# VH-VL binders against q9h9l3, part 126

Target 1, 176 residues: q9h9l3
Amino acid sequence: PRKMVAIDCEMVGTGPKGHVSSLARCSIVNYNGDVLYDEYILPPCHIVDYRTRWSGIRKQHMVNATPFKIARGQILKILTGKIVVGHAIHNDFKALQYFHPKSLTRDTSHIPPLNRKADCPENATMSLKHLTKKLLNRDIQVGKSGHSSVEDAQATMELYKLVEVEWEEHLARNPP

## First folded at step 7 (VH-VL)

Design v94 (framework fv_fezakinumab)
Fold by ESMFold2-Fast, scan of step 7:
Structure v94 (fold): chain C 176 residues (1-176), chain A 123 residues (1-123), chain B 111 residues (1-111)
Amino acid sequence: as target 1 above (176 residues)
Amino acid sequence: QVQLVQSGAEVKKPGASVKVSCKASGYTFTSYYMHWVRQAPGQGLEWVGWINPYSGDTFYAQKFRGRVTMTRDTSISTAYMELSRLRSDDTAVYYCARSGTYYYDSGSRFDPWGRGTLVTVSS
Amino acid sequence: QAVLTQPPSVSGAPGQRVTISCTGSSSDIGAGYDVHWYQQLPGTAPKLLIYDDSNRPSGVPDRFSGSKSGTSASLAITGLQAEDEADYYCQSYDSSLEGWVFGGGTQLTVL
């Protein structure tokens, strides 16, 4: 009976050669897919590479973006004590500099039953786009102007709901 | 073999600053967080903070904010902890220790540990 | 004071079993954060003994085991040997402090 949310973050490149991934947008949705949080976030370091093709982040989004420290505090208040669903979610948590409990974390890139339903190898890391197309018959991340973190968070929650009952039972018997 | 080699013992007067180093070898320095933990004589372990060697980002325990600064030099795989405005109750062995950056990257456990650097604050 | 509560000492005879408790709160162990255990021999740095509640690193004998339930964790040592005489520390992460927390340590004496 713990509340569940889904998260997706967009990162930009900072540091030498833009190789460091810094948080630039975060979207959080509830179980029904309603948006609880969606803000552009200003990294504390100079942005070297907007990675716009994937992130959808442009210089204009940074003008009134929430500073990292403030945004992080807001996001953590939402995540604390909840089951958090994401896709390759370790990248999101790294960008947030946040340690969420493993027992309350659900990573749709590492759920064998979900891959099985998509006719994919159980231990492969499949993209969110592929799983969403196969299992929900919906195209996400279309075009070349960047991804929508709201769209990705919503798709991630819907994917998890397909395996929720069996996966929660598995985790109850086999704690992480 | 994975190793953390720390600088030698320091003796400081109250009010001074001390800088301890921790040189990593045998792994990719920027792939793990580096933590600092201290232990006063006959006392338990106390977490001071961490640095992400990749980004240079740091996070400090509330008790040490304003007095501690963590830095790193990626060219020599070395992390540093500087503690300022030293008091006699800062006398302790200071350890560096490695952790993963997330639970899937070796988790939150501290392994390996440096051998420790004794810092003595006396008048 | 330490955030996690351990008994200050435990003792046992060779061959016996001892258990060391580690009690937290709703913001650390009770929030689902993993518990790790460290062994500290006199004059040495702590060494990882148990991680993620119940897992043993390579080289740690199966005489050492860990468990976690609710807001508490426990370290069990069976077949006690003289070389087990050491200080033992539990560790977790606390969400309210946003940092790592340790128990106060337990000194094990092998009689």
Scores: ipSAE 0.462, ipTM 0.820, lowest interface PAE 2.7, mean pLDDT 91

Design v95 (framework fv_fezakinumab)
Fold by ESMFold2-Fast, scan of step 7:
Structure v95 (fold): chain C 176 residues (1-176), chain A 122 residues (1-122), chain B 111 residues (1-111)
Amino acid sequence: as target 1 above (176 residues)
Amino acid sequence: QVQLVQSGAEVKKPGASVKVSCKASGYTFTSYYMHWVRQAPGQGLEWVGWINPYSGDTFYAQKFRGRVTMTRDTSISTAYMELSRLRSDDTAVYYCARAGEWYYSDSYFDYWGRGTLVTVSS
Amino acid sequence: QAVLTQPPSVSGAPGQRVTISCTGSSSDIGAGYDVHWYQQLPGTAPKLLIYDNSNRPSGVPDRFSGSKSGTSASLAITGLQAEDEADYYCQSYDSSLEGWVFGGGTQLTVL
């Protein structure tokens, strides 16, 4: 049997006009929602836009943040060999500069049965907030201080668990 | 139509440097990673590294670290690979190749340049 | 030496089926990374033949098919034609090396 974790990353804007997304926080939870990793991460490039409304990252969080290279090593040790669940997870992997195997990746923004349960078009990309409210009757990403990556990772795992049996069966018959 | 047009063949002495160019057209240059792959005469393919044309970020295979530098010029949609301290065993055809964004679905190279032969001889 | 293992050569007669194997390890194909295949005609650049284990790009005939199981992948060519004479390379990603890795290549000869 293969272990499963869920990940959510917060990114800040670097590069021209702050349009490059650089990793600034990462949270990883296990199958039961227990936190395995949650650190602020210092990008190697100058931060142009903290994107605080979304990321919850402020300049103060960067003061003692873990340097990117060290944080990346820690995170990859947790992800390696595990099924990794995320929402629009390609953004997280891009920020980590990491290729996780497709066969071990579960993206809750692209699971047709999950959208079907939420009464949404099967091929639409729905937000984590919408799916969590519709299927778990919980409000996440509330307020104006930014998102909690721990809360988002926990919600993502719980959403996946709603379709885990049928989706794993589908993937066994239709390998990615 | 996607095209990757590479610079012409080079002949270099051991210890010299070579800089190969790859001019992209037919797509948005900054939307796809550019990889470099080499092939020694009669031998197989060997991955050298990648550059993100949007950010300028690079990553090199361990074998080439300290000798290879990848850059790009977005104003002319051109990627460059410079290899220094050349040895005879660096003689190879050097290809640029396009891949998707840096995440799991984009690990294959869908379009390749025609290659640049670099010969290193005394 | 190449990270992925391929037979150095394979041969067949026109109309026959040939299979080219590609064997990796626990850090690449065995870790679940996809396998891609390239065809290289003499004097030309490699051309993408199969991506993500079994998908064909536009223009590649259905005579070419790919599969993956465990730490290995295979390229199958049915209805072999003279124009299929080429070198074939498998490719994957290796997590320990943090880079793309290729097989040593297989020279296909059509008898």
Scores: ipSAE 0.141, ipTM 0.713, lowest interface PAE 4.8, mean pLDDT 89

Design v96 (framework fv_fezakinumab)
Fold by ESMFold2-Fast, scan of step 7:
Structure v96 (fold): chain C 176 residues (1-176), chain A 122 residues (1-122), chain B 111 residues (1-111)
Amino acid sequence: as target 1 above (176 residues)
Amino acid sequence: QVQLVQSGAEVKKPGASVKVSCKASGYTFTSYYMHWVRQAPGQGLEWVGWINPYSGDTFYAQKFRGRVTMTRDTSISTAYMELSRLRSDDTAVYYCARAGDWYYGDSYFDYWGRGTLVTVSS
Amino acid sequence: QAVLTQPPSVSGAPGQRVTISCTGSSSDIGAGYDVHWYQQLPGTAPKLLIYDNSNRPSGVPDRFSGSKSGTSASLAITGLQAEDEADYYCQSYDSSLEGWVFGGGTQLTVL
């Protein structure tokens, strides 16, 4: 009876040469793919590089964006006590400055059965775009205007559902 | 083999500062968070904070914010904890400890230093 | 005061079984964070005894076992031996405090 959600975050570059990744958008969907949270988030530091080709973030999105401290509180309320699914999810948790329980974390970039179904090496780190195309026959992250974190979170949840029974059984026998 | 070697015991007066070191060996220093935990004589364990040796990022327990500073020197694989404005109730053994699964909030501490006794008395 | 609650002492005879409880709240053990256990022999640093609720590090005998349910965890020691006389601490993470938290410790006396 633990609920499950999927998360995807977009980051912009802050700090020297824009090398620090700071949270600028977060989307969270429920098990069925319905949006629970989707906000642009204002980093506490100056944005040096919007990384727009990938993030889809532009200066105009920051005008009414939720300040980081407020957004973080809202997001953590949604994640607490739930199984959280993501792709390379440690990057999202790092941007949120948040530690989620490892027993409640599912990273679709590190699930061997998922790679096997996609005809990929089990221990390789495959992109969300590649896995979604191979397993769901769907193109995501299309075009030059950046990614949709809602679309990415929805795809991530659907990918996890393909291996959910098998992987939950594996985790019950082999706790992380 | 993994080892954490701490600096020797210190005696300080109230109001002074103390800086304890923890030299790591037997693993890649920057790959694991380093935590600091203290234990007053005859009392239990109390978490002080952590440092990420790779980035230098730190986080401290609310009780110690404004008085503790954690740093590291990657060239000698050494972590430091400095506690300022010492009070008599800061008298404790201070341990450094490595987080086994640094990545997650419920990470355990797999290796501990032997501890550094800090005595604060007039 | 400690964030996680343990009994201050437990005792048993050689060869017997003892159980040490660790009670948390909805922001730590109840939030799903794993529980770890440390053994501290007199005059020594704590040593990892059980991690991730029930796993044993290399060198820890199987007479030590851990479990977790709801907001609580427990450490069981079977076949008590004199060298088990020590302080035992549970540990988890608390999301509201954003930090690692310990139980107050339990002194085990082997009678």
Scores: ipSAE 0.290, ipTM 0.759, lowest interface PAE 4.2, mean pLDDT 90

Design v97 (framework fv_fezakinumab)
Fold by ESMFold2-Fast, scan of step 7:
Structure v97 (fold): chain C 176 residues (1-176), chain A 122 residues (1-122), chain B 111 residues (1-111)
Amino acid sequence: as target 1 above (176 residues)
Amino acid sequence: QVQLVQSGAEVKKPGASVKVSCKASGYTFTSYYMHWVRQAPGQGLEWVGWINPYSGDTFYAQKFRGRVTMTRDTSISTAYMELSRLRSDDTAVYYCARAGEYYYGDSYFDYWGRGTLVTVSS
Amino acid sequence: QAVLTQPPSVSGAPGQRVTISCTGSSSDIGAGYDVHWYQQLPGTAPKLLIYDNSNRPSGVPDRFSGSKSGTSASLAITGLQAEDEADYYCQSYDSSLEGWVFGGGTQLTVL
């Protein structure tokens, strides 16, 4: 068996009208939910929109934040060779400018058995908040102060554990 | 029908720049990443880089950084690759190729243009 | 130098089986990245033959199959036909180079 981690990133808006998503925080937890990494990250581009309502990022967090290139190196050392769990994880990998192997990637927004357990259509993309409430009876992403990427990564790992045995067996028979 | 139509052959002198076009049709241009791959005469395939036609984001192989620029024009579903400061060893057929899956960083190329021969000689 | 290693040539008689190997390292195939295969006929663009290790696109005969184990992948061609004469390339992604990588190509000759 390979080691497994869960990741969640927060992005801020850069580029024209703040439409580009740039990495501004990353949290990584291990299988038991213990934090392996949690840092604010300074984008190389000018921040146009902090998206604070969702990201929880404010100008104060950018003071002494880890520069993108350094943070990326640290994060990739943790992810390399591991099974990485995330929710809509392609957004996180895009913000990291990183391609993780598909065979070692688990996206809880696209696992049919997980949707089935939540009484949702198998091909629907359900939000992390909805799946966590339905399956774990837990409210995450509460209030207007922004999301906690640590909380989101922990919830994502717990959701995956609900279907881990079934899904790993499925992947062994039907490789991605 | 998915088609990628590339511009015609170019002959350039060392130090010049070349800009190759790739016009896409038969699918939603902004839904798939476009890659560029080259092949020197009698040699193998070499990846150059990709562009996200929706956002305009690009990523280039280390070897070409500082010399290659990829752009697109969504109004005519066309991708461009410009290579500057040409050397004789840049002589190659340059292909555009569509990523086969609809998500970030798709890894296989399901449709290819016919290629554009770029010859660099004095 | 190509990043993935393929034999430069392979040959077989009509109706026989040939296998083309593709050897990588811990940063590409060994890291779990999928392997894809392309067929290139003389004077043409490469054509996708196998994707995600073992899947065939529509229109590719079942005589072509792919497999992957450890740091290596293999393309098998059974029931060789004269029209199979072509160059074959494997492809994967390399995390150290942060880019797509190809094998050096294998020329198949049907005797």
Scores: ipSAE 0.419, ipTM 0.802, lowest interface PAE 3.2, mean pLDDT 90

Design v98 (framework fv_fezakinumab)
Fold by ESMFold2-Fast, scan of step 7:
Structure v98 (fold): chain C 176 residues (1-176), chain A 122 residues (1-122), chain B 111 residues (1-111)
Amino acid sequence: as target 1 above (176 residues)
Amino acid sequence: QVQLVQSGAEVKKPGASVKVSCKASGYTFTSYYMHWVRQAPGQGLEWVGWINPYSGDTFYAQKFRGRVTMTRDTSISTAYMELSRLRSDDTAVYYCARAGEWYYGDTYFDYWGRGTLVTVSS
Amino acid sequence: QAVLTQPPSVSGAPGQRVTISCTGSSSDIGAGYDVHWYQQLPGTAPKLLIYDNSNRPSGVPDRFSGSKSGTSASLAITGLQAEDEADYYCQSYDSSLEGWVFGGGTQLTVL
């Protein structure tokens, strides 16, 4: 049996006018939702825009944050060889500058049976907040102080577990 | 239809630099990574590096770091690979190739240019 | 040398079956990265033949098939035709090198 984890990252704005997205927090949970990793990460470039309303990142979080290069090494050691679940996970991998195998990647924004259970069109890209409310009857990303990447990773794992048997059978018959 | 049109053959002396171009058409240039792969005469394929045409970010195989530079011009949908301090063993056909998928390490190259022969005189 | 190992040559008669192996390690195929295959006819650029282990692009005959198991992959060609004479390359991604890697290539001769 292959081990499974879920990931969610928060990004801040760096570069001209804060338009570059740089990794500033990463949370990884196991199959049961237990936290395996949750650290604030210091980008190598000056932070122009904390994007706090969405990221939950503030200047205070950067004081003891792990430098990007070190955090990346720690994160990749956890992800390597595991099935990694995420929502719009390409954004997380892009922020990590990491290429995970497609066969070991599960993106809850692109699983047709999950959308079907939520009474949404199968090919629509639904937000994590919407799917979690519809299928788990839980409100996440509440308020204006930013998202919790731990909360998002936990919700993502629980959403995947709703379709895991069906989707793994589909992937076995129709490899990605 | 997707097309990648490369610049013509080059003959260079050792120590010179060469800049190969790859003009893309038939798709949104900034939506796919562009890779460069070379092939020495009678030898196999060797990956050189990639460029993200949207951001300008690049990553090069360790063998070429310090000698290769990849750039792009989004106004004309063209990618460039410049190799400096040429050696006779850099003689090869250089291909540009489009990544079939945007963000995965196990992506394939779905469209290839016809190649540019670079000959370095010994 | 090439990172992925292929036999340098393989041969068969028209109508026969041949297989071309591609052997990797724990940092590439063994890490779960997909294997792709390219056909290179003499004097031409490589052409995508098989992607994501076993999928065929539009226009590739079903005589070509791919498979992957453990640290290895295989390309099978059935009903060999003279037009199949070419070099065949496997490709994957290596996490230790953080780059794309190719096999050394296999020259197919149709007798």
Scores: ipSAE 0.479, ipTM 0.814, lowest interface PAE 2.6, mean pLDDT 91

Design v99 (framework fv_fezakinumab)
Fold by ESMFold2-Fast, scan of step 7:
Structure v99 (fold): chain C 176 residues (1-176), chain A 122 residues (1-122), chain B 111 residues (1-111)
Amino acid sequence: as target 1 above (176 residues)
Amino acid sequence: QVQLVQSGAEVKKPGASVKVSCKASGYTFTDYYMHWVRQAPGQGLEWVGWINPYSGDTFYAQKFRGRVTMTRDTSISTAYMELSRLRSDDTAVYYCARAGEWYYGDSYFDYWGRGTLVTVSS
Amino acid sequence: QAVLTQPPSVSGAPGQRVTISCTGSSSDIGAGYDVHWYQQLPGTAPKLLIYDNSNRPSGVPDRFSGSKSGTSASLAITGLQAEDEADYYCQSYDSSLEGWVFGGGTQLTVL
């Protein structure tokens, strides 16, 4: 009975020409989709490109944002010892500079049964937006105002729940 | 076939810096993290840090922060580890090792260089 | 100091079974991180022997096996041979130290 959470992070561009992706928001939800954490996060480096169309982050969100070091400590406290669900979750872990155990990680961009239910090749990497529309009949990441990391984390958890029994049985027989 | 070829042995004075190289071949250099691990004579293995050859991002063990710098040159598929302000207890064989996983996680080291002996003596 | 605890030495006769333990804590093996094992022959670099607790790379004989339970892991070697004489290291990841950690190493002597 190990608890499960889902995570989604938003990144902004730092460094020369905004080439570096730095954490600027993190949302974590529980199994039922209730929000456990949702904070804007201030990168330690100057923000060159807010990437607002995708991140939904604007300069105003940075005014009272939690400094990276503090936010990271809070987030890791929530993730430790739990099964963590995400979509292309390695990007979130990289932004957090965090290594979560493989046995406790579930990446909805790399779950063959989930792709199969969506009529996609089992080893393809499908976007969260596509899988959510196909399998949950819901539109996420709509408009030009950026994504909601809360919405993305909730959708990710719901997608995983569609294959949870099947995939957990698979992992028990074929440990990662 | 995967190969990691390291630079030759070095002898340094206390307070100096050393830069060890690790040239990769037989795979796409930017697809795998490169770790550095050291071993003092007759002692065990100690992890130093990693570099992501694609981005240039690095992460170092707490013990080495402020003294170690990891870099890479993608044009020649080579990773570097520079250790500064050397002390006699830095005498060790330094290994580069490839992460066997494509993402963050509990990576194992599937291929190792043959090691570079760094001797720090006055 | 090594973070993971291994016995300094183990010994056995040819054909015998030996087991090498690797004991961690709640922040590494107990937190769910996988355990890997390396074999180091005298004068050589470490070589991957077991990864992800119990998997063998191509070319590693089935005489070598790994297991993990709670905060500990173990490496078992059956049908011991003279060529198995080497140092063996376990490895995992420690969330408190935020880094890869090794056991102190176990010297296997084949009598």
Scores: ipSAE 0.359, ipTM 0.769, lowest interface PAE 3.2, mean pLDDT 90

